# Ledger of designs, part 41: VHH binders against Mitochondrial amidoxime reducing component 2 (Mtarc2)

Target 1, 303 residues: Mitochondrial amidoxime reducing component 2 (Mtarc2), of Mus musculus (Mouse) (q922q1)
Amino acid sequence: GTVAWRRTRPRRRRQLQQVGTVSKVWIYPIKSCKGVSVCETECTDMGLRCGKVRDRFWMVVKEDGHMVTARQEPRLVLVSITLENNYLTLEAPGMEQIVLPIKLPSSNKIHNCRLFGLDIKGRDCGDEVAQWFTNYLKTQAYRLVQFDTSMKGRTTKKLYPSESYLQNYEVAYPDCSPVHLISEASLVDLNTRLKKKVKMEYFRPNIVVSGCEAFEEDTWDELLIGDVEMKRVLSCPRCVLTTVDPDTGIIDRKEPLETLKSYRLCDPSVKSIYQSSPLFGMYFSVEKLGSLRVGDPVYRMVD
Short names: E, the ipSAE of ESMFold2; O, the ipSAE of OpenDDE; V2, 0.75 times the mean of E and O plus 0.25 times the DockQ between their complexes.

## First folded at step 18 (VHH; framework vhh_lunsekimig_d3)

Design gg8 (from ee5 with N106M; at its last look DockQ between E and O 0.66; V2 from the best seeds 0.00; counts 0 for: pae E 10.2 > 2)
Fold by OpenDDE, look of step 18:
Structure gg8 (fold): chain B 303 residues (1-303), chain A 121 residues (1-121)
Amino acid sequence: as target 1 above (303 residues)
Amino acid sequence: EVQLVESGGGVVQPGGSLRLSCAASGFTFSDYALYWYRQAAGIERELIATINSGGRTDYVDSVKGRFTISRDNSENTMYLQMNSLRAEDTGLYYCAAGTYDWETGMYFQYWGQGTLVTVSS
């Protein structure tokens, strides 16, 4: 039997086109708390990692396991985090600092938590930090939970059940995707339309890209940054969280969200996905794991 | 108040047909993607059929060609036509409606209470 050697068509060398440069990288260890700027990050299948700290692998919850975000408690954005090798140090206005171990004992309780109607587990970080958040927010009793990689994350099938064409990925406590990217130019464009200028921190991206045109990131399908390959998932629909001032913790509930609604609504063809939410930023999944740094060129992969 | 109420479940012989209905109220039905889930005994709930707000449908392989999801926006009702039913189709069937919340920017779903479908000889 003549084994017809199917000549593997030489994989057309994907052409790389530089579209920008990484200008900023943020990790948000605790969901809705202040981001930590880093110079280098590992990009994993579940999001960014700096050392032992992973993006949005911690979350504040009510005693019943329901997620608490800056939407309900805007002052969460004022909680700053310092990364150490084995510890997180939390600071907030009017509070004494608290130090948390990154690694929790296996004996710590696992909670059933709920994020936007989806169930996910979280390991309790202990009574001390729970009391810290409770004392800080002063509204009700809270707990801090940590996602363990041994736990099952939220899958794309659950996140976007109507969008079967999306990549299969899993996330812990991020809203929608492993990586969130915004260009500086897009922010500049937005600010030309605002009376009060807003910072990038309002939008809580993981990666900020400079050197491109406003909203050019909307056209990017596949990216190479450092040795990381990313694929576009969806645009980021914006919510009231964008109206929380990252410096004061005050929620406006209007700007910049209203301005975004005026000119950044989705195409009617995808209204089923985004509805009336304005779009600002792009979600990506990680196709090839690796590392990236501030200053790395951002390449678009073209066939 | 948002409500989803399933109906049409029952006992049917293998090879038989059933039509499930889900009546919705309390929200703008036409803006929502609609889903049918089922849960067999001892098994996790699984998505079996989807119809988006634009009318695009999707099915899991196990029901493809046998089940048809549809919606009537004028009646705020979604349907699941089930043909050629098999024993493995036995389970509690749930309807769901999902959309993005503009305030939260997150996807959420409303769920019905479920209707039981039993396929038995």
Scores: ipSAE 0.022, ipTM 0.329, lowest interface PAE 6.4, mean pLDDT 91
Fold by ESMFold2, look of step 18:
Structure gg8 (fold): chain B 303 residues (1-303), chain A 121 residues (1-121)
Amino acid sequence: as target 1 above (303 residues)
Amino acid sequence: EVQLVESGGGVVQPGGSLRLSCAASGFTFSDYALYWYRQAAGIERELIATINSGGRTDYVDSVKGRFTISRDNSENTMYLQMNSLRAEDTGLYYCAAGTYDWETGMYFQYWGQGTLVTVSS
């Protein structure tokens, strides 16, 4: 006989099991500001994109570069964004609208910013929009910064240095991962436990899935949606931001967070990651780039 | 108030050993992931070793097999045993601790002031 090269890795066929259907897609251009519902999106390795507008590539900062979120300034959730070819149009209660160019002059200052205890760069969006946010929020001087792909983002090693088993990815200003997903059934279940019902927008997902059981997404490891393949990162821990009403900008600080804490706390074996935060929804990284749209079937990929 | 205090730095010859300590206070030590960073002159701090609350460790390639991170939760102290030291290991070594501040949603890393390690002959 003859000796052939031994394969060191098994080849496997991928079986697809449909677990639901995409019911909603959201992009949040400016961190903590109102989301934009879209019918179709490109899914890049750094998150969702519609045209030239990318998910959480803009962030409000203090003059020293420290991030500002709706946790500190809840009224940020009321800043609405209209997508234009080369511009964003921002509107907020009591403010004249402002138009922001997506492409910034290369001469604009690059700030050293601080986000979740990590350093990250941001290009200044100019004095006009900085003044606009400062006038809207009224508590101190603020600036708007924009990430671009020539800058170093926050990698999984920086975000989760103790969780070396996680796949490599990079994000600009999203909290933790390129893509955030929740099922409609999970929200329906939560609402059966609440005196005051809440909307999905409290939780700021990128992708909403219908047609599955409540919390079924907790078990989803690898997904195929449209052309896009995604892999689970971690569950999404929830904090006081989930208590900001997206229609009023009023922070409750208690619900729906307290109810989530009553039944969604993590297993003790992973408490070092999640501590006392309740879990609601899942974070994903993008393994195969492509497009997805409302109405696409959601498949779990299994061996 | 979180405090992290490094000690054990010094001057050693190539091939020598040092053991760094990081004494911690102001937080529940056993709940935190712990880190060693180093900073050579003229560059940013780089992560070199981690140990999570469950004791799982990880290292960058340049120190694997030479450095060992450990923790003693009863003494609120983390250690870095550094063996087979090289000139390129020279730098300021910082300990750090991280977890989320769930009210603000921030992942906080707290830093010590650093301890200097010089490998020279």
Scores: ipSAE 0.000, ipTM 0.340, lowest interface PAE 10.2, mean pLDDT 86
ESMFold2 (binder alone), look of step 18: mean pLDDT 81; pTM 0.793

## First folded at step 19 (VHH; framework vhh_lunsekimig_d3)

Design hh1 (from gg3 with D58N; at its last look DockQ between E and O 0.01; V2 from the best seeds 0.00; counts 0 for: pae O 13.4 > 2, placed apart)
Fold by OpenDDE, look of step 19:
Structure hh1 (fold): chain B 303 residues (1-303), chain A 121 residues (1-121)
Amino acid sequence: as target 1 above (303 residues)
Amino acid sequence: EVQLVESGGGVVQPGGSLRLSCAASGFTFSDYALYWYRQAAGIERELIATINSGGRTNYVDSVKGRFTISRDNSENTMYLQMNSLRAEDTGLYYCAAGTYDWETGHFFQYWGQGTLVTVSS
């Protein structure tokens, strides 16, 4: 039983200061594929959940179990997903739609997968969807795997072995944290610096917040949204994935990443964490489970 | 043309009640989250109440239990029922309707012109 360390922090009468409003919520059922916009989500210890579908609990892998992302296969961002009660429907350009059950038989093979040098398990989703991805990407044989809650996730100790002060959480196939948040104002700021404007989908956040100043989210330590309490983990270091056009699946490898590098580099004191990666967006862990909706006020919890 | 028009503002004594209305036109009202803001003299505009497209409401603490936001999609109108009004509730009240633009990746809001609420003895 995944001991959800519910840190029952005594509810100190914290003052709530509204800092914004939830303007968009995305779940990414399959890592590197297109996000699904939702009006409401449950926030769990491992990330967002909509019905039976959990954020980044599916992942495309090579036959040897290595992760495949839009860094290697940019066209993955063109795979759209429709959520149903018991099924996922996948669509992509030039492909027939395929329907996948959300619940897999326990008899399906479990693979040893590797994400950024870390090992994690994944249950095979079957030959049909494997062939679908293989046919779509046309580069090599691929498989689709699903994380099972009976499996062990990647822990903060493994993700950040040198950062012992970070709160303890587990993730399936997200890169770093359960929740990713970006403000609209930050995107606006970035776009004032770009010749070609980019939309929020370039950065693949879970929660978008409106009504705050640019990069104000960098100052948020503890948030209350709906019934959910979240705590800041780290800033989001950006990589070449941000240069994949979400509408075309074409990778530029330059913008908006180069522009971000020009003015959003980390402080030298935390270079060990972020290295040369520019920072855009914030990672949060879920301290109190609950639900949030588009339109919910975002509160900063201040002592 | 998109329009939001507030009405119902006026002068009221402390402890009194007012009902604000915001009539919307020129867009699919039912798809938008709705907001009430207020701006007191010398203070920045603040969000005080929200209702999403699904009907879920939220309030800032200062108005909880006193104010009620509601929507009528059939009439393209949102309301703010204000009870137990206080002097500190004095200000210009704005309605807004907001949604996400998929093309630009931005949340945008349409705004009304505002209606003045004065709570004075």
Scores: ipSAE 0.000, ipTM 0.210, lowest interface PAE 13.4, mean pLDDT 91
Fold by ESMFold2, look of step 19:
Structure hh1 (fold): chain B 303 residues (1-303), chain A 121 residues (1-121)
Amino acid sequence: as target 1 above (303 residues)
Amino acid sequence: EVQLVESGGGVVQPGGSLRLSCAASGFTFSDYALYWYRQAAGIERELIATINSGGRTNYVDSVKGRFTISRDNSENTMYLQMNSLRAEDTGLYYCAAGTYDWETGHFFQYWGQGTLVTVSS
């Protein structure tokens, strides 16, 4: 329990302040595809994991290894994923479902991939699923690749070469950090400003927190949730991907992004990081591994 | 066109001081992070000091306590005050300005051409 935890950490002089409750937990096995809601998850140093399924350990690439996201192919958000008996089952509108093993033959080709200007490896998931995505998206030939922990990920130093003060971590195919968090209150506030209301799924968080004020998560530096300790990396800058409707796969290109730009631009002191991108939600690294679940209290750790 | 022009390099004795300047044009100076790099002969260019748009500074261990980076947004100029200079500080000093483009996910930098600092007795 909580009491035992407190007694093992007196030298840090840390106080726990409950700031909310975990209301939702999502993993997104395939980058840009539909998320999977879970009740409990393990938090690794490379992100959320449920069994063998890991957050953004799969990615759709072009034949030359360059990543593709819902920014280029918005219909990716409609690809739904279920985990059954060490297989992923994929479904999409107009497609027969396809099943692929999570554990790939070691003989499958390892691609040199390119993701947000950085090189990263990925193991080919085979011709069958490659053809499936190609048939679904119809614009060119695509392949599916999988990361495994024996491969080199993208490190903090490579992701943020100018932000040398950030703590060290490593990611596979996530954009920026192992964990992304938004409060329900922040979404409610945004929706009061929009003609067409949007769902949390537009923003693709891993952890959703209830019971706090809007944008309170902007101030959260170090968190304890269940067994897990997390530390703030950066605010989440939003781009046109945020305008892809998760139910239709249609990219609006304007909302909710333009509304966010009207009130969520960064302070001038950090404009060298964020420029004109509006901020919504927070990125975290995992400092103490463990498990967390829906319903866990969220504590801010303060001195 | 973006331009970064270093000045203030020269020859100095060990233990001496120099102040480098970097004059910038062609971009919104106050919105960019600024950097000093140095390059000794036969070695790759290394980052030594940074200052972000809000004035937060960071230094590599080899220059901490001896070098001070600063910026004057009204003059579009960055400075590097170098004190207690050592022979190992000899090299070309480059200024740079950088930011992130979150639409593409890329970090990019503009570079100056360098100014030579020689520390010799």
Scores: ipSAE 0.361, ipTM 0.709, lowest interface PAE 2.7, mean pLDDT 90
ESMFold2 (binder alone), look of step 19: mean pLDDT 82; pTM 0.801

Design hh2 (from gg6 with T106H Y107F; at its last read DockQ between E and O 0.69; V2 from the best seeds 0.68)
Fold by OpenDDE, last read:
Structure hh2 (fold): chain B 303 residues (1-303), chain A 121 residues (1-121)
Amino acid sequence: as target 1 above (303 residues)
Amino acid sequence: EVQLVESGGGVVQPGGSLRLSCAASGFTFSDYALYWYRQAAGIERELIARINSGGSTDYVDSVKGRFTISRDNSENTMYLQMNSLRAEDTGLYYCAAGTYDWETGHFFQYWGQGTLVTVSS
């Protein structure tokens, strides 16, 4: 195996320009469920990690292994998660709390799951939590699965077969990338156009940045936050999920998505990627692993 | 109905040239990335060329400098100009149009039926 010596390009003394400050960090242990606000996070190659809990390493699936999101079950956004050292505590309206171990027995069944047309594995979290979600959602039988780092993730080659220039990374159950970032200013801008104001939670970012101009994040290619280096992947194409009210679990199917479509459409040159999906937020890969904290300055790395 | 129809295949001598065409209908052609694949006998289908909606092109190494993918949005047609053809280029050539559905299935492609290219002395 020819070890392609990635010629470490001589670290040209990259100039750092502060472009903002980390104002919030969210981890979403279970895909489509409520985020957990944290003060500090490790950034791994596959996304954010807080202790033993990793961003979007859990996912609700149908019995046949197909992914379930708030697009189909909007009430998922009402499931709150408390992080403990060895356990996750889940709560939802009308339900008794359930406690799940973070570490699962190796004997637990592995499911073949399907996420956005791609196959991925997931270890079953057990019948108890499966029944919990089934009872909560009241539509059909569901299972909860956990991604294991011993499993193969979804690669950029599979995620973006038309975009060979993108970084090579793997993700578990995130839609597109390891890290999702939005600025506060962008949200403010959006809200000036909305009758009903929306919260940042509508968009489910990992990192929120303050102190920049609206949509300035669209121009960021390489970032240094804490000791983490990130590289731009794509803009975040928004879908109907943004119309799910994070407080009520009610899906509007119109706002703020329609408003976004009115002024945040992609350039025609990249329509093959984004189509008619409006762009709000940025996706990043992690180039240098490390940690970041709320309050850390966000630097643009410029050559 | 979505349709992709390849044409231009045939028999050519080594060193010769062919131009493949793929006529598309039933979708917004300009909004899709376009692809040429080929499948040799006993070998899996391989991507050989792509062009995005902005006109940026990419090629597999084996065809670089010899093949050119292009698109005419006004005619809903893509092309593959093949020069300096080799015996190894023999196979079924497929055109495809692809994009992303961010709500349901991420990347998907429409496919043509294929056209046969035979490079033989």
Scores: ipSAE 0.715, ipTM 0.857, lowest interface PAE 0.6, mean pLDDT 94
Fold by ESMFold2, last read:
Structure hh2 (fold): chain B 303 residues (1-303), chain A 121 residues (1-121)
Amino acid sequence: as target 1 above (303 residues)
Amino acid sequence: EVQLVESGGGVVQPGGSLRLSCAASGFTFSDYALYWYRQAAGIERELIARINSGGSTDYVDSVKGRFTISRDNSENTMYLQMNSLRAEDTGLYYCAAGTYDWETGHFFQYWGQGTLVTVSS
């Protein structure tokens, strides 16, 4: 036997089943840095955008272009970002704030960067912010780079070479997908199992949904939120990065990850994707662009 | 250490059949997706069939209906049944096993050394 994957969504109008309500929207402009909660966002094919600020379009790199994440430098999660007209303002413990222009001169150097074993470009954000991060982290020289849409992103084929059935999309510096979604109920359930409670920011979702059962999002394939249509990519496999406390910048290395491993391991039929990584939350691509806001109903599309 | 060893290659006439085997060791076989690749002389290596940990299969158009990939997790062995062979099927056939490392976020594969299939009269 051969199993052929096919698109299951019909071209005609489908029935909608409300499964919840958007309770939070987060944008993380700089990978591994603190998120910004917003009331309304545009959804582009490369992720969420609020004004001129795009989700994970900035990344800290070493001199050789390799990415730096909160796994290596947990204190990155303490870098706060304020959105201004045409600028980002960065703050961190023990540092004076710095202002970064969102639009960079086209003459700034373009770096060849390396992110999760894949090549990607980034435009240098200048010496001042590079020195700022270097002084903050103290371990080596760092630079900040910015993606723009004229550059080639990381494609589905590159991210998931063995999952040929997945729909096409591109991402800049997000780990795996344009949109990450998790329910409040899933967090509430996790917290009943933990000695030290954790907050949603440990998991860095873009969209938080209320009004559903715990882990119900595991079953959602196609969603309508506002004018936006989204399609499931895969579950989010969790690693030690999930153990960085977003308020203190301290990496635990054990919790909440060990607790998640006790009840969130994948079915054997998909072990070739997830191995022993626990699953928490879902990745989505954007199929129809538009806007969404806190308070919007979340619909599952059903046949 | 990880090993993948192909066998079952040989010379066969057009229209004939062969069954390739790939014996694996050094990793948890049932947790990996498995692949057959083909390389003709002067051509880049081409994926022709895959089977995931749950048994779902996928094929390139040129072999659909003629080739069947299967796995026996109890024997740590993957197979490729090749029927209705054509001259253009001639090449070196490699088995591979792959998965994702979510600590690095990167897909990787282990490779065999290949077994030769020649389709000629």
Scores: ipSAE 0.649, ipTM 0.855, lowest interface PAE 1.3, mean pLDDT 91
ESMFold2, look of step 19: ipSAE 0.635; ipTM 0.842
ESMFold2 (binder alone), look of step 19: mean pLDDT 81; pTM 0.790
OpenDDE, look of step 19: ipSAE 0.014; ipTM 0.295
ESMFold2, look of step 20: ipSAE 0.354; ipTM 0.695
ESMFold2 (binder alone), look of step 20: mean pLDDT 80; pTM 0.789
OpenDDE, look of step 20: ipSAE 0.010; ipTM 0.295
ESMFold2, fold request of step 21: ipSAE 0.514, 0.591, 0.594; ipTM 0.792, 0.823, 0.825
ESMFold2 (binder alone), fold request of step 21: mean pLDDT 81, 81, 81; pTM 0.795, 0.795, 0.796
OpenDDE, fold request of step 21: ipSAE 0.585, 0.645, 0.650; ipTM 0.803, 0.827, 0.830
ESMFold2, last read: ipSAE 0.529, 0.613; ipTM 0.801, 0.840
ESMFold2 (binder alone), last read: mean pLDDT 81, 82, 81; pTM 0.792, 0.798, 0.798
OpenDDE, last read: ipSAE 0.649, 0.011; ipTM 0.828, 0.278

Design hh3 (from gg6 with Y100R; at its last look DockQ between E and O 0.01; V2 from the best seeds 0.00; counts 0 for: pae E 8.1 > 2, placed apart)
Fold by OpenDDE, look of step 19:
Structure hh3 (fold): chain B 303 residues (1-303), chain A 121 residues (1-121)
Amino acid sequence: as target 1 above (303 residues)
Amino acid sequence: EVQLVESGGGVVQPGGSLRLSCAASGFTFSDYALYWYRQAAGIERELIARINSGGSTDYVDSVKGRFTISRDNSENTMYLQMNSLRAEDTGLYYCAAGTRDWETGTYFQYWGQGTLVTVSS
């Protein structure tokens, strides 16, 4: 049982202030692959869930267990996923579709994987899908692994060893936090500065919020959406992954990242955390489990 | 080449004071959070003080009010002022500089070789 260290903060009568509305929800079953838009999602301590499918609980790895992302293989963003009750259907350009069971046999091999320098386990999804990714990417041999709740995730302590003030949570293959949130207004602002406009998919958020001002999400500490309570963790530092075109799988390594760097750098006081990475989007942990839907009001909880 | 070199360790009587220095080179010092660790005999290395790039400090309870961490970015040097030293403060003191590479997602620290502090009557 994932011991969710619920710091039961005493329920002070918090005032709710609406700050926006949920306009889009995405789940990314496979890390670095195409997101799946959903109307409703459960929010768990480890991230979003739609039915039996959990956000970023699958990951492509090299044979040695090292993580592969769209940074190295940009074409991963072109892998589309269809969610079914018991299966995932994968599609990609030039490939035949492949169907994977969501539930794997317990006899499938468990790999020691490495993600951003940290060790984590993953159950092998089988040779068929391994070959599928190998044939699709055509660079080297790959495997697909799945995290399950019997495994130990990456804890906040490991993710941020020098940031003891952060709340405790555990993640599978997400980069930093269980939930990633961006406002539409922030994207609009960014696009006013770009020659080539980018869409939200460049940034791969879980939740998109409308009805707020640009970068207002940077000020949100505690949120209530539906019956889910979330707590701010960190800003989302952006990397070269944002320069991968979600429609073509082409990486240009410049925009929109360079533009973001021009006006979205962190405060000097937190430079040790973010360095020169521009900030775009917010990371949240789930403090109270529940469900949210597209169209739900987003409330800031204020004391 | 990245280097961190501690100095200022020595023998001091209980109630005494020492000031440790850590000289850094080979990296952008101002961009890093800085740390002091100590390791007593038979005990695991422990974090005792931290200062971020903005100058905010944090201490473990055992040294709070007695120790002060500081940094001089112009000199690429960090300091630990230790007052009211106790026998239990005896150990090897390490300085470290840490940050996260968000391109790779990896957190890393550079370490010094340590300086010995002995508090004895």
Scores: ipSAE 0.019, ipTM 0.280, lowest interface PAE 6.6, mean pLDDT 91
Fold by ESMFold2, look of step 19:
Structure hh3 (fold): chain B 303 residues (1-303), chain A 121 residues (1-121)
Amino acid sequence: as target 1 above (303 residues)
Amino acid sequence: EVQLVESGGGVVQPGGSLRLSCAASGFTFSDYALYWYRQAAGIERELIARINSGGSTDYVDSVKGRFTISRDNSENTMYLQMNSLRAEDTGLYYCAAGTRDWETGTYFQYWGQGTLVTVSS
C-alpha cells in the first residue's frame, strides 16, 4: 500500500541540548493517592514502572464504575503506598494498614469503568480493600480496580478526537498521557506569586527537572533522558485538584488555581483545546523505552 | 543478551498459509509494542503489522483481512498468521520491538534478523 507506516526510516540525526537535570521521579500507583519518590524507573509506552508497580494502574471507583479522584474525596491524597515485590501496602490516617497483591486472580470481576467521559476496564481488587477505602472515606461504597496490560487503554484518538496531529499513545488511568513533567523553576516562580506557598506534590508530576528557567518546559518538544526518548503531547491544564493540600487532604478550591489563571492562560489560538484552564507542566508520550534516574541530564533533541 | 528470533518462514504456494513466530529474550516483553516488517529484494523494508503493549492492532491495507498479528506475553512470543498468500508477499520478514509507530519518526529499539517467506508456484 500507500500507508505511511509501511516503511522503516533511518534514525534522524539530532543534536542534543542539555536543558536540565532530573531532580525527582514520582510514581503514583493509585490515582489520586500519595506518590512514591524513586531513584530509578523503567519508562514504558504506558508510563513509568518501578518493579511490578505501574503509574496509575489502580483507581478508586464508585459501585457503578465511575472514577473517584481527590476532587471528590480529597483525603485520597493521604493514602500512602509502600512498594514491595509482589504487594502494595496501603496506609492512611486512622486506618490499619492493608496489603494488596499486585497480581490479581484472573477470576476477579472486570468492571466497566468510566473515566473523564471514556469507558475503560478495571479488575476488581477484592472486597477487603474495597471495604478499607469505604471505611476510610465514609461517604459511600467504593471499590479499587486495577488495569491489566491485556485490556485496551484510552488512546490518543479517544482522548483528543479533534487533534489529529498528535502522536498515537495509550494510557490506563492517567488523565491524558504516559508522563507528566514540570520544572522546579516553574514552581519557584509560582510561589513568588502566592501568599501561601505550595509544594510540587500539588501538581503530581512524574518527572521534575532542575537547572532550567521557569516555564522553559513549555517549549520542549522531544527529550532524551537516560535511555528514554519522549515527545510532547500538550500542556497540562489545571483544575481545582491543584488546590488539595497533599499533607492535610484539605481542598482550598481557590489557590493556587486562581493565581495560575492570572498569568498561565493559553494563547487565544489554542483556546479550543484549553478553554479557560491555566497551564502548568507538560504531558509527554514515550517514543523509546528504557530507564531513567534522578541525576540524569535532560536533553532537548533538536534538528 | 537482547534477542528477537524469527521462525516459521518457508516456501508456499499462492493462496497458502504460514505462521511466523518471534521469540524474545533479554528485555521485559510485555512493556513493548511489537511489529512485523517485510523486505522484498531491492526494496526498502516496510511495516505490515503492529500490536501495542495493550493489545491494539494495526495493519497496512495490503494485508488487512489476510494477516493476523498476536502476542503471548507468558511465552515472550509474537506471531503473524499469514493467510491467502500472494506473490507480492515474498520477502524477508523481521520482527521489531519499540514504541508505537508514528508517521514522521518511527524509532525501533530492537530488531530480529529475519525469516524468509517465498510465495511461488
Scores: ipSAE 0.012, ipTM 0.487, lowest interface PAE 8.1, mean pLDDT 87
ESMFold2 (binder alone), look of step 19: mean pLDDT 79; pTM 0.783

